VH-VL binders against GCN5-related N-acetyltransferase 10, chloroplastic (GNAT10). Designs and how they scored, part 2

Target 1, 215 residues: GCN5-related N-acetyltransferase 10, chloroplastic (GNAT10), of Arabidopsis thaliana (Mouse-ear cress) (q9c7g6)
Amino acid sequence: CASTESLTSLTQNNAAEIELKYLVSQHGWDVRRLNRDDEDEIRRVSLVQAEAFHIPLALFDDFFFMFFQAEVLSALLYKLKNSPPDRYACLVAEQTSETETLSSSSVVGVVDVTAQTESSVLRYFPGVEEYLYVSGLAVSKSQRRKKMASTLLKACDVLCYLWGFKLLALRAYEDDAAARNLYSNAGYSVVETDPLWTSTWIGRKRRVLMSKRFS

## First folded at step 9 (VH-VL; from e4 with heavy chain D104E)

Design f3
Fold by ESMFold2, fold request of step 15:
Structure f3 (fold): chain C 215 residues (1-215), chain A 119 residues (1-119), chain B 107 residues (1-107)
Amino acid sequence: as target 1 above (215 residues)
Amino acid sequence: EVQLVESGGGLVQPGGSLRLSCAASGFTFSDYYIHWVRQAPGKGLEWVAYISSSGSYTYYADSVKGRFTISADTSKNTAYLQMNSLRAEDTAVYYCAREWDLPEAFDIWGQGTLVTVSS
Amino acid sequence: DIQMTQSPSSLSASVGDRVTITCRASQSISSYLAWYQQKPGKAPKLLIYAASSLQSGVPSRFSGSRSGTDFTLTISSLQPEDFATYYCQQSWSTPYTFGQGTKVEIK
């Protein structure tokens, strides 16, 4: 639950306290920033992301999964090291429990939020200079339809407020009706119903740009 | 046909107990959150409690916390509201309603069951 | 708890009128607002979810909008069957809360 006083306190806390403070706690889920000093948590997050986006292969699948996870971990470490704390966050979801005893093994959902200025998005929003981009939404399979994704998306809204942005944006595959419904039900609207002309290459799935505005 | 049917309402004395049932049909019960919402005669809607689709998480309005207990039996597609230490201000029509993960709105409501708490 | 304040508490309007009902949240709730219609002796019926999305089977004369913490339900051309009490409900945080209701009377 967030309030004006709570949000103000979060913006005035030191970076370590902000990283560990829950942004949203409801429905049995706690969402906070990834603790960048917790090596085990970073590995757990990379596993959650890798499992969500891995394309299984008939041969050598366990071998390729290990390399895919290593790529995911490397990208996560790079972003954590090189991004300002008010322009990037990796948000993690875990089941509500006493906060002092939480471990990385309790993390079951993840989403990335990154400040961006890409013209491919801004062309549709006159007067907007930058936006928050939501990516890498991943929920453990056993936790689907249990409000974890919705709670992660609410935390993205909280960061949008805290960082002073007026626009959230994301992309979903055109043929992924479940993802498009999830985002529409979270208040995102379609900006383009088909991929931009530059993304219609043969053999690539088309994606839909969706956005959510704040006043 | 998707339905929720409440039962178990009636007249009870202050301090008494009553158990409401919310029987579901026409949908996968374990995919939805079940909520209780009440409406005192001539008044607006007041949210009471819910139980998560797994049954592992419950949340209660402060006005009923410690007195009411929500539970579910997925084998019977039924949610329950055990109401103890009833007070006159608990007099209301009690609705059960279902909620999908998103948009977090109540798309199906039961018909309501009246609970009257009076001496 | 997030307070939801509706205005007006009641109104009278003629068939064909444009009717607006406003609901103000006590804090930001993003787009997590629903509108319900309740007729006497019946359970509430979902009209609008996610602030502006029309529920399936609801006539297109109903629409929802948001400006900051102010949410509006609009009936573009009031019909005789629209006599009812209307409630807003936030789902941004638990406990979910309802507005006090707006009674719409056809005159």
Scores: ipSAE 0.672, ipTM 0.845, lowest interface PAE 1.5, mean pLDDT 84
Fold by OpenDDE, fold request of step 15:
Structure f3 (fold): chain C 215 residues (1-215), chain A 119 residues (1-119), chain B 107 residues (1-107)
Amino acid sequence: as target 1 above (215 residues)
Amino acid sequence: EVQLVESGGGLVQPGGSLRLSCAASGFTFSDYYIHWVRQAPGKGLEWVAYISSSGSYTYYADSVKGRFTISADTSKNTAYLQMNSLRAEDTAVYYCAREWDLPEAFDIWGQGTLVTVSS
Amino acid sequence: DIQMTQSPSSLSASVGDRVTITCRASQSISSYLAWYQQKPGKAPKLLIYAASSLQSGVPSRFSGSRSGTDFTLTISSLQPEDFATYYCQQSWSTPYTFGQGTKVEIK
């Protein structure tokens, strides 16, 4: 039982020991940092993210998916290699072992947290020099609507606290009401919406910048 | 209509056992977390336990841990609270409530069932 | 466990009055707070979720706000049907915990 005591104990432990400890353990999910030394876990993470964000194409979908997954994996590896441990974390959700079904400790949810200093975001927050950017939230299809996404977001909050950041930010697609609602319920507020013209010129979906400030 | 209906409350002696039921209609349990919340006479609300949407994960308040067991029968769309080793302090109206992934709150409550533990 | 300190325990008000109830969490719970209304002999009813989101079907005179670990339920203009007991509840971590409740009585 990850009691509130587990959160307080995490604040006292060295950053290195934090990597394998659960940031959040609730509702049947354990959330921790990705094990950087586990190649299989890294591949699993890339798969979960690829599945979540892949846009199915009518022709050669499998081929495109494979390439997309490879791209996701490459990006993940790049971040892991080039980002300091206190500036980047990939968080993974696993089923809590107390659950009778010894299902193999498989990653079933993922979220990326990256320290950023983008002026376009910081301009809205005077006195804040940096923020954590939340991205790539993905939950396996079979495990959706089981509070996993919420648990992952809670873990982002915990990480934000542990790293001493005061601001979380993310971007949600405007047409994804479910995601926006999730983030809103998690305490994120709308900061900015992409201009209408951005969708027409680049073929990109409009996004909404949302943020959560900690006092 | 979406509703929860509790049953099984009654008078029981200290050390006795009772099983409460929470029957859902208008929705499927597999989509929600089901919670038990109790309220002693003239007192506030106290969270007791929950069971996950899949029924595979449970959590209990310390006050009932080891004595109470929450379960669900998805085929009957019913959740249960098995209460063993009942104490006088367990006397309360017991409510079942549902919680969706969102909004992370109890949006539907049953009417409650009274459990009285008395010698 | 996270403690929710709710205040006041009771208040007397008149129809049309602005009523404010406060809950303070013992630690950060982000926006994982709900407000409930309970009438005598009835189950609680959800009013506000995620600290400030109005539950569907709840009158707009009810509102929730957050400042750090302080949460406020406001009834802008008290109606006769609003005389009840109100509870805050955190859902940040288990065990879920409620405030002590605030009884709103007619003056």
Scores: ipSAE 0.856, ipTM 0.927, lowest interface PAE 0.6, mean pLDDT 90
Fold by ESMFold2, fold request of step 15:
Structure f3 (fold): chain C 215 residues (1-215), chain A 119 residues (1-119), chain B 107 residues (1-107)
Amino acid sequence: as target 1 above (215 residues)
Amino acid sequence: EVQLVESGGGLVQPGGSLRLSCAASGFTFSDYYIHWVRQAPGKGLEWVAYISSSGSYTYYADSVKGRFTISADTSKNTAYLQMNSLRAEDTAVYYCAREWDLPEAFDIWGQGTLVTVSS
Amino acid sequence: DIQMTQSPSSLSASVGDRVTITCRASQSISSYLAWYQQKPGKAPKLLIYAASSLQSGVPSRFSGSRSGTDFTLTISSLQPEDFATYYCQQSWSTPYTFGQGTKVEIK
């Protein structure tokens, strides 16, 4: 009967709306989890990530950007499909809206949060068996320095509390003083720098492991 | 030399208006948030309002919402607090203070300007 | 709004004493807490940010710590210039709120 099907559809839509509840709303920003059922939103998020991390080339840059975005999109889709909902979240930031509907085209910042058990981190924290790893913090070019990064980091703290973790961890490149200062001022402390000899041998840049404890 | 200097305080009758100024020097004004914090004589600190970098977002304490308006002129490196419908309980020293994105703390304060609301 | 309950409201101490001031948040605020010092007739001065980080130019006898929603400012050996009123302030959410202050006086 039409009535029964209508109630079922409304209930399913309400459940989807509830799972998009905002974790943090401050400074004109709302931070929520990415809607995994919204393909357009997933593509917009992959574009924000691709633009933040793309290294422009002098020739054929538009061509290489298309492939880079495709790689970013594929990685995002994989994590959304293969991760339990309480062990991975892609957090998105959007401008606060007056409307009662969710904003679908205004995502301007993202960060990934993943539960991990890597020994390269845990060896510094006796008694800790799991931690939340913060990665892929990206804000659109026009929205930098407007408290979006700090609001996204507060949302990571909220997830840490809600999921019952006692440790947040991340890595930043040693030569990225802006990122290291951002995290330090958000309460993260340096745990260790990649060994100098590994970065020289491999030719990769050294990273700094940083952590934030919740006691 | 980083400084904030408040001005515009004075004596005003209840229901009156005043406009406070917070002049900044020694830093890029649009990179910071400017806050107003007040302190009644002999009392503690009370947060009043802030304006974001570039003036795109404002937020007010409930005690002043609808009566006070914060604004900024980046060409003059100055923030303003327009205070309307003043009450006796608005009597205080008004400080302006700056905040970077992080740490979320007030690292530079002005010297304060006294506002007295009395009949 | 987040209430910041600061204690004690006042205390008397001698030069060289260890002084501890506490501030309790009405909810979790992570590490988003600052401590300020204010002398009579002057603006507040930032001492501690991010719960435990010393502001540039602040003597090392000042320290901050956090345990859950309880925050502590400690002065390890009180000096004559430390007689002042101290305030905590949370920046976890707007509106930012202050504790009501702790006046540290000469015994």
Scores: ipSAE 0.584, ipTM 0.804, lowest interface PAE 2.0, mean pLDDT 83
Fold by ESMFold2, fold request of step 15:
Structure f3 (fold): chain C 215 residues (1-215), chain A 119 residues (1-119), chain B 107 residues (1-107)
Amino acid sequence: as target 1 above (215 residues)
Amino acid sequence: EVQLVESGGGLVQPGGSLRLSCAASGFTFSDYYIHWVRQAPGKGLEWVAYISSSGSYTYYADSVKGRFTISADTSKNTAYLQMNSLRAEDTAVYYCAREWDLPEAFDIWGQGTLVTVSS
Amino acid sequence: DIQMTQSPSSLSASVGDRVTITCRASQSISSYLAWYQQKPGKAPKLLIYAASSLQSGVPSRFSGSRSGTDFTLTISSLQPEDFATYYCQQSWSTPYTFGQGTKVEIK
């Protein structure tokens, strides 16, 4: 029965308070913004991200993991320090109830959302001046298939509505069919595949640009 | 090959109880969510409840909360809906349906089982 | 709870007609919308998920689209097997909710 105009005005009046409230609470998951004043939480988030995206090496892997985690932590601290609160958020997912097999911190899933104006994306969307970029979606291995990823992605949609953006964008590796299907099932569409030369010439994997419009 | 089969429907008096079962075959039960959706005679679809196959999370529609309990037994590939304190408005065909994490839609439905609550 | 208002409640059409059914959400639900087909005495069958994605095994004459909170199911050329009742369903938040249904009948 409530109009979108009425909900929009209420949301705007409570924007500052929303930073500490859960953006999405469903399926046993609570999604909120990372508490930037909590050093233990920041380190936990960097560990979750590092564990999800670390590419093991044949030699010196534990040494490189330490450097990778330090790089991830440094990037997170930089974004927290240098980004306006309505243009960057690190979203964290925590389970409402703990299981006896988990003794880790409350944060078990993360995703970054950043306002961007990169021409590599905007060239496909005439009339769009900026968009929200979704990156670093990481779910602990024990929590897969438990709707954590869907809940994190819904929270990205909520930020898109709250901050007034019309476009969400992300990239997934072309050969990662599971990730591509995850995003397609969440309503993202393929916009562009990296040129073939990017992987062959540079030796990097090709990526797919995907987007979700809110119009 | 992938199937859901409901059973346990029947005629029951107001205030009575029934237990429905939803037997799954042809897929890995532990990877899915099982939902109950009901349809009163000549009416539309109404969502009732769901459970993760592990039983770790449940959620109920307000119309049945406190009266219905959903459960699952992974070893038997079966979900259950215990219906207590039944009312005339609970009369419906009850479907069980399968949901994957995303796209959060019901890709497999059972044939339905009729529950009639009448004095 | 999110209300899903479906229109029309019923329609009559001939084989070969283009048919459109509209579903309006009471609030923003992003792309979390599915369409189902139900024939008399049978369970619903998934047609469209994520607002516009065609379920495997569903004929390409079915399509879905979204504009704001309005969602549309289109059958480009109605076939005899398409006479049924159609429902939309949101999955943005629990409880999941359905539209009232649209009955498509032969003319």
Scores: ipSAE 0.676, ipTM 0.846, lowest interface PAE 1.4, mean pLDDT 83

## First folded at step 10 (VH-VL; from f3 with heavy chain Y59S)

Design m3
Fold by ESMFold2, fold request of step 15:
Order: C-alpha cells, then sequence, then structure tokens
Structure m3 (fold): chain C 215 residues (1-215), chain A 119 residues (1-119), chain B 107 residues (1-107)
C-alpha cells in the first residue's frame, strides 16, 4: 500500500500548501506560522508580544503586565481557534539551524496577519473588498539590524500573494518615527492620519494608516 | 568620512588563490552587512556573496559556492573574500558594498580591485 | 534565481530630454528593487531604493515607480552628468541579481 509519507511527498511536489513549513528563509532567519498545537510556543509568543507592547507603570507594574499578557494570550488563542487558515496567521521568526524545529526558545520576532473588511480602510481603496492587516510586529531590541524585521515583512508579502490579496495595511503611531521609517522603507505608503483632536483625548496617540499595494 | 577600500587584487593563474580585503572606515562595521559584487570587463554587475555584521551568517552565488569564502574581522573593521580554484570567468573588478537592514540596497561602494585570471 | 530584464540596452538622448528605463522581474519581488548609476571607471552609485524612494543627495529629477513586476526609472530632464550606465537590482531574495544595464549616451 502506498504510505501516507509517499502521498504527502507527491502533493508537495505539485503545489504550494498553506502548511508550507517556512514562508521565508533568509539572512539566518526562518519565518513560519505559529504551531497552534504547541502550547509552549503559544505562551512564548504571547510573552514576546506582551513585552513589546506593554506600557510599564510605576506602581504594581508586575500585576498589570500579567493582566496584559493574559489579554494577549486570550486574543491569540481566539484567533487561532476561530480563523480559517487562509484568513489569519501568527508568524514567528526563529534562528536558522541545520535541523528543523517547530518549537524554539529562540523565537525573537512575531507578527500577526489578519484578513479584514473595515470601512475605515476600504474607503480609500475603491474596488478592494478585503485586505490583509499587519499588526503586532515585535522585534527584540537586541536583534535590531539583523534583518529580522525585513524578513518578517517579506513573509507578510508572501502571505498576501498566497492568499490572493492585493492590499496590505497597518497602523503605526505618528510619534513613533522608527516604526514609520521601517514601514516606509519596506514599501508602505501613508494613506491617512487620525484627526488632530484624537491626540488630545485621554492621552491618546494619533495613528497613521499605511498600505502596500500588489498589482 | 564613510568609505570602503578594497585591496588584494592582481594577476593569478587558473587554479590559483587570492584573498581580497574590504576595509571600512567612518561607520560601525557591526551595524551593517558587507557584500561583494563583481563586474567582468565590459559586462554588467554580478552579486557574489555577503556576510552578516556578526560574521555568523554568509550566503554565496552558485557560481562561486564551494570556492569562495567570505569572512569578517570586526575588530579590524574589515571583510575578506578568500578566492580559491580560480577560473578565467572569475576575471572581474571586485567591489565591496555596504547594506543596511532596510531598504536592502547598497548605499556605499568601494572603488573596486581588479582580479585577472590568466595563464 | 530571479531574472531582471532591463530595457533598452542603450539609448541616445539630448540634454533636457525625459528618459525612461524599464526593468522587469521574472517573479514578484514586491517593492524590493534598487536603481544604480555607474560612470566609466567608477563604482555604482545608489539612486533609488524600495522601488520609488530617492536616496539622500540624489537630484529630484530621478524617480522610480512600480507596476506589478515592471519597474521604471525616469530622468525628467537629462543633464550632462547623467550620461552613464544604469542598473536595476532586486533584493527580494539571494542571490541578489542585477539587470544587464542601460547605457545612456549623448545623441
Amino acid sequence: as target 1 above (215 residues)
Amino acid sequence: EVQLVESGGGLVQPGGSLRLSCAASGFTFSDYYIHWVRQAPGKGLEWVAYISSSGSYTSYADSVKGRFTISADTSKNTAYLQMNSLRAEDTAVYYCAREWDLPEAFDIWGQGTLVTVSS
Amino acid sequence: DIQMTQSPSSLSASVGDRVTITCRASQSISSYLAWYQQKPGKAPKLLIYAASSLQSGVPSRFSGSRSGTDFTLTISSLQPEDFATYYCQQSWSTPYTFGQGTKVEIK
């Protein structure tokens, strides 16, 4: 009888699959989808995201960080459970090694990609019904200047192509010049900024909508 | 001033070896990637190899893989290209070039060093 | 490997002319394309990165654009110092590859 391995090999020879192990392997980084069956990896990813986006507080910061991480983990689990495989991915970057690993303590970069239909974006793109939203890009400070951010963003481009979308979108805080510069250098362009009055409400920071079009 | 200076070019016979150097000045070598790009006389540009700022990751064009080795000495702000088993088609001006993480383009080039492989 | 096909291979133009050079990638490279200028006996010089972003210190008469896998470099009003060979280069994946070059000559 033909083995399961034999049939899987033949299938892989003829088509790109959503389950392809690595979306991008460049510059010493491997970028793949988070393994939804690996609870340790899910927790590590939620910690990386929480650490990147936590706003430290002077009082009881450890408690508020734990709450924030729990929110991040809950949101990640919800997306993993409730999203079709071609409408959501949590991408992880890990160090390239001679042997493949699906669970790595060296995961140092993360980004979320989600299919969306929000009118706040689509109003600027007549004829576009859906887009991919890039969010939660987290790159550790010690790994800056090692092409991890560029490799993660290239993986978002690959998903855009594989899933048949024509538009990537994201938002960055207006006062975060490093993030805005990173995305501009990756080919994203400014579409719209939040109204000026939103920057004065409840300490709210203004955001910039940026997009990247594929023809 | 930010600059790259190549050295070590010359005339070698087929099968010979040569080591090129790329000395960096005016910037922190460990913040960038160093590439080698070559240009045969009267021809276009061909990418050869690169090394990461840490020296731990390298990548090579298929035409040179197994024969050329790129390395770096961060303490001397210098990258090297060890060229072994040289062939006539390796005759070219060899440039070193600097790359930032993004936009992944070569913003600074050296002036090049000529390597001639001839019997 | 990604092939970059550049056209024309050469052109002749006068000072003040608008010049357009095109480069086609053999597959999608997103916006990861750079343009270089090279004068005889000199190293290449970066003009455009990320398909359309102008490098610091490069005159504003240079511009780049993308449509799918087709990329263009435009010189809006050719100057005497612009007579050179121009190369495109993809940085989507290694091996990085260059177009064969376009020589811009005095008519």
Scores: ipSAE 0.491, ipTM 0.765, lowest interface PAE 2.7, mean pLDDT 82
Fold by OpenDDE, fold request of step 15:
Structure m3 (fold): chain C 215 residues (1-215), chain A 119 residues (1-119), chain B 107 residues (1-107)
Amino acid sequence: as target 1 above (215 residues)
Amino acid sequence: EVQLVESGGGLVQPGGSLRLSCAASGFTFSDYYIHWVRQAPGKGLEWVAYISSSGSYTSYADSVKGRFTISADTSKNTAYLQMNSLRAEDTAVYYCAREWDLPEAFDIWGQGTLVTVSS
Amino acid sequence: DIQMTQSPSSLSASVGDRVTITCRASQSISSYLAWYQQKPGKAPKLLIYAASSLQSGVPSRFSGSRSGTDFTLTISSLQPEDFATYYCQQSWSTPYTFGQGTKVEIK
């Protein structure tokens, strides 16, 4: 059966039903908010993020990965527990059920969206009091280049609209041209680049602040 | 050279069927979404359908849903559009085009194949 | 479905003229907009993607801009080879939809 791709309008009905409604259904992916009551899903999300951001080490890689995953999980749990539902969302991408290849209904993509009021960002946007910060975009290696990242980013836009925000912001590594291009193509523009001297301190990679404004 | 070549167009009576082919060269379908776009004589462009890189996901315009089927054979690096229950309004030049991830634009087009539905 | 309202439907211009074509989306589509050029009897050619990014190999006289749901294709100095029909296309959601087209004719 041919599935129709649609942007789902979330009607402000029951908060719980809204949380599980798909924000975007496109290109074979369904994107929704993480179910805060599903521990297995939370663990899966942490794994997807850990895998995406893990730096392989030559020695004891499995051990370090486990610790890294635990840290990611802990951070995620903290955000889920301490952030209001309208101020934080972990978005997850799943394969559309109508897709011919019944792969396991597993989370294969993740992105975090957090409401923020950082002055360092807002200084570039007079009249804006708050923005949504996009972070932790992770796509399973096996599902890359299948428009999942695009779908996740679209879901961020939808969420931004639903929550009444006018600004999305994110940070990309300067040396990650692929990520910067992805975000640029998604409508993000460069706002600021970290000063050169920041790279010399503690091995921190320079980041580029990018933003997307809605009228 | 990267190219798409459509074939299979022709004259068909209303209610008839045609199968269009889109053969790719210079790249692999598995890396791209493949789309069909049609253009009626003297009219604008109309999106028809697409198939995902893996071939596992398809989407159709409402005007062709239930009548058209898009498919792909990765071994042949070819996409297909099976058109059933053809109508006069389906008369058009049919283009296939490729789309990568972001940007979501059609960077490569075939030259098109003409489908004429007439009694 | 997202409607793309393109204007004008046709225009006459001279070589060297600045040409502007606009497309308005019925809803927010972010930057998921492309511009195409089509010459008679030929397939469309991609000019601009992501609302403002110039496709490789396309002359720099072509540019795209966005303001909310309004999109603009600009040809800074029209060349003889630029007489064609232009289309905007949204890729925010399926069905993908095109503007009705703008025919640029020689004055």
Scores: ipSAE 0.838, ipTM 0.917, lowest interface PAE 0.7, mean pLDDT 89
Fold by OpenDDE, fold request of step 15:
Structure m3 (fold): chain C 215 residues (1-215), chain A 119 residues (1-119), chain B 107 residues (1-107)
Amino acid sequence: as target 1 above (215 residues)
Amino acid sequence: EVQLVESGGGLVQPGGSLRLSCAASGFTFSDYYIHWVRQAPGKGLEWVAYISSSGSYTSYADSVKGRFTISADTSKNTAYLQMNSLRAEDTAVYYCAREWDLPEAFDIWGQGTLVTVSS
Amino acid sequence: DIQMTQSPSSLSASVGDRVTITCRASQSISSYLAWYQQKPGKAPKLLIYAASSLQSGVPSRFSGSRSGTDFTLTISSLQPEDFATYYCQQSWSTPYTFGQGTKVEIK
């Protein structure tokens, strides 16, 4: 039972205890912080993210994918090593134990949450000194459309509350209507859209800055 | 046309059992979450239970936990609510509803089936 | 459980009136709130999802807004077909919970 009780119990516990508890448990998914001491889990997370964000190339795709995965893993390890526990979290979604369909991989969804102080974002929010940046939302292809992404986003809200932040921000690609709709439904609002000319510069896709403010 | 049709309601004595059915047409259950919501006569709406799109995960209201069982037969595109140990307070119109994954709201409802628990 | 306190329980209005119904959540539910309309002897109908998104096919006179844990359904100009009972519903966590309902009656 994704009881609201799990959320209330999390508010009282130290950061270390938060790592072992589910932030959200609903719809057949349990969301928790990545176990920093589990190398296999870290590798699994990097794989899920790499698969989600990999751009297939016609030639040597496997080779490029391996390098990309290595980069994702390296970045993840760097963040885990160099970020304070209360300023960075990798959240992972796994199937609830009551769910009969044992997928081979325990981790099927991932999202990164990082504390940031970028002036380009904060300028839109007077009185806010820092925010949590949501990035790297990845759901395994086999588990799409099962509310996993929504559950991960809810977990970001819970984490935001637990850490005492008042603002969540993220960037979505303008051409990704599904992602934008997901974030909109999760309570994110459009703050800024990249200028049209930015899409021509260096082949970067146009992004939309979205935010969710807590009172 | 996308629709849900409930059936199986009726009069039952306290302690009795009923099985409700929710038949879907125009869409596949495996793509949605299916919920049961009930409404006692002259009262508001009460969430009862839901089953995940895969049928592998279920959740229940405390008021029905241990007595009711939600299930689905994907081959028949039908969800079920097995109700055991029925009580007078279970008297209600029972609706099945579809929940879409993104809006997390019930966008399609059946017309409901009446369950009356009376001695 | 998350409690949804809906107000008022009933109101009387005339055609053309602006009608406002409110729901307050006992805790933060973000934007995970829906509004439904129910007519006598009929199933509920979805009006608003994600606190402020209008369901397809619903007239634009219906709107939803959020302020923290306070949610508002507004009918800008009441029509004859809008006399019904309205419910809010949270989908933040299970159990899903509904407001008590607001009956909109003709004055």
Scores: ipSAE 0.844, ipTM 0.919, lowest interface PAE 0.6, mean pLDDT 89
Fold by OpenDDE, fold request of step 15:
Structure m3 (fold): chain C 215 residues (1-215), chain A 119 residues (1-119), chain B 107 residues (1-107)
Amino acid sequence: as target 1 above (215 residues)
Amino acid sequence: EVQLVESGGGLVQPGGSLRLSCAASGFTFSDYYIHWVRQAPGKGLEWVAYISSSGSYTSYADSVKGRFTISADTSKNTAYLQMNSLRAEDTAVYYCAREWDLPEAFDIWGQGTLVTVSS
Amino acid sequence: DIQMTQSPSSLSASVGDRVTITCRASQSISSYLAWYQQKPGKAPKLLIYAASSLQSGVPSRFSGSRSGTDFTLTISSLQPEDFATYYCQQSWSTPYTFGQGTKVEIK
């Protein structure tokens, strides 16, 4: 009963900080903002993201992973510290407590949302001054194919609405067909692809700019 | 061929019970969400319930909540809808449909099974 | 619950006609909308998902568009096999809800 009321209440009620505990609650997942005061949660988030985006290297993989995780954590802490609350959110997905099996409220999915004003993106959208940039979508391997990614993306949509933005944008790797399809299925459209010459740079993967517009 | 086949429909008296089955072939249930959608004679479509890929999460329409139970047997690649305390308004063709993670649309439907609740 | 208001409830058209069906959501559902075609005595068939994506195997004469909470299914040139009932469906939140349906009849 509580899950449907939360979304409907978000649409009707005024700019009052309806600190809705959860932005989205569906399919067995609750999505909320990261608790900035919970260091353990922050570390967990960094781990989830690091695991999702880490490229395994044959040599010293553990070492590189640790450094990568530290970098992710540092970046997250920086954003949390230096970004206004209405311009940055780290969204976390956790299992709904009513689901009997896993009692532990562990973060199992993450996505970052950041307000941006990049002209390189805005040039495609006349009349739009700002957009929300979606990044760092990560879902724990054990919880894949359970609509967690969808739920997280829905939460981004909700946040976009709550903050009064008209545009969501993200970048996906061109060679990641699964990600591109996911975003496409979530209503994102291709705006631009990185030029072919950018792939000649050692280690740079071409990205595709995708966007979702709200009228 | 990917298909869903419903069975178990029939005539039942008000207050009675019926169990519908949805057998999948050509794909594995564990990869999809399975939904039940019903259509009363001459009426539109009504979502009834769904079960998650793992079978761990279920959701119901208010109209059937507390009376219907959706379940799945992954070993049989079959989903079920246990319908209890049936009412006349439950009379409908019941379809099962599959849904992938995204786009959250029903791409495969069974042919439906008719449930008639009548005295 | 999210209400999907579909219009018109019925329309008559000729082969070759452009047909437009609209669906309005009672609240924002982003792009989480699908369109289905249903023929008499048959199960619904998915036409459009994510508001504007054409399902594989569906003819290109079908298209979907979104403007806010307004969604449109367009058949650019109606074919004999297109006489059917069409439904929109939101998947933004549970319960999933359908439009009332639009019956496309031959003129």
Scores: ipSAE 0.830, ipTM 0.906, lowest interface PAE 0.6, mean pLDDT 89

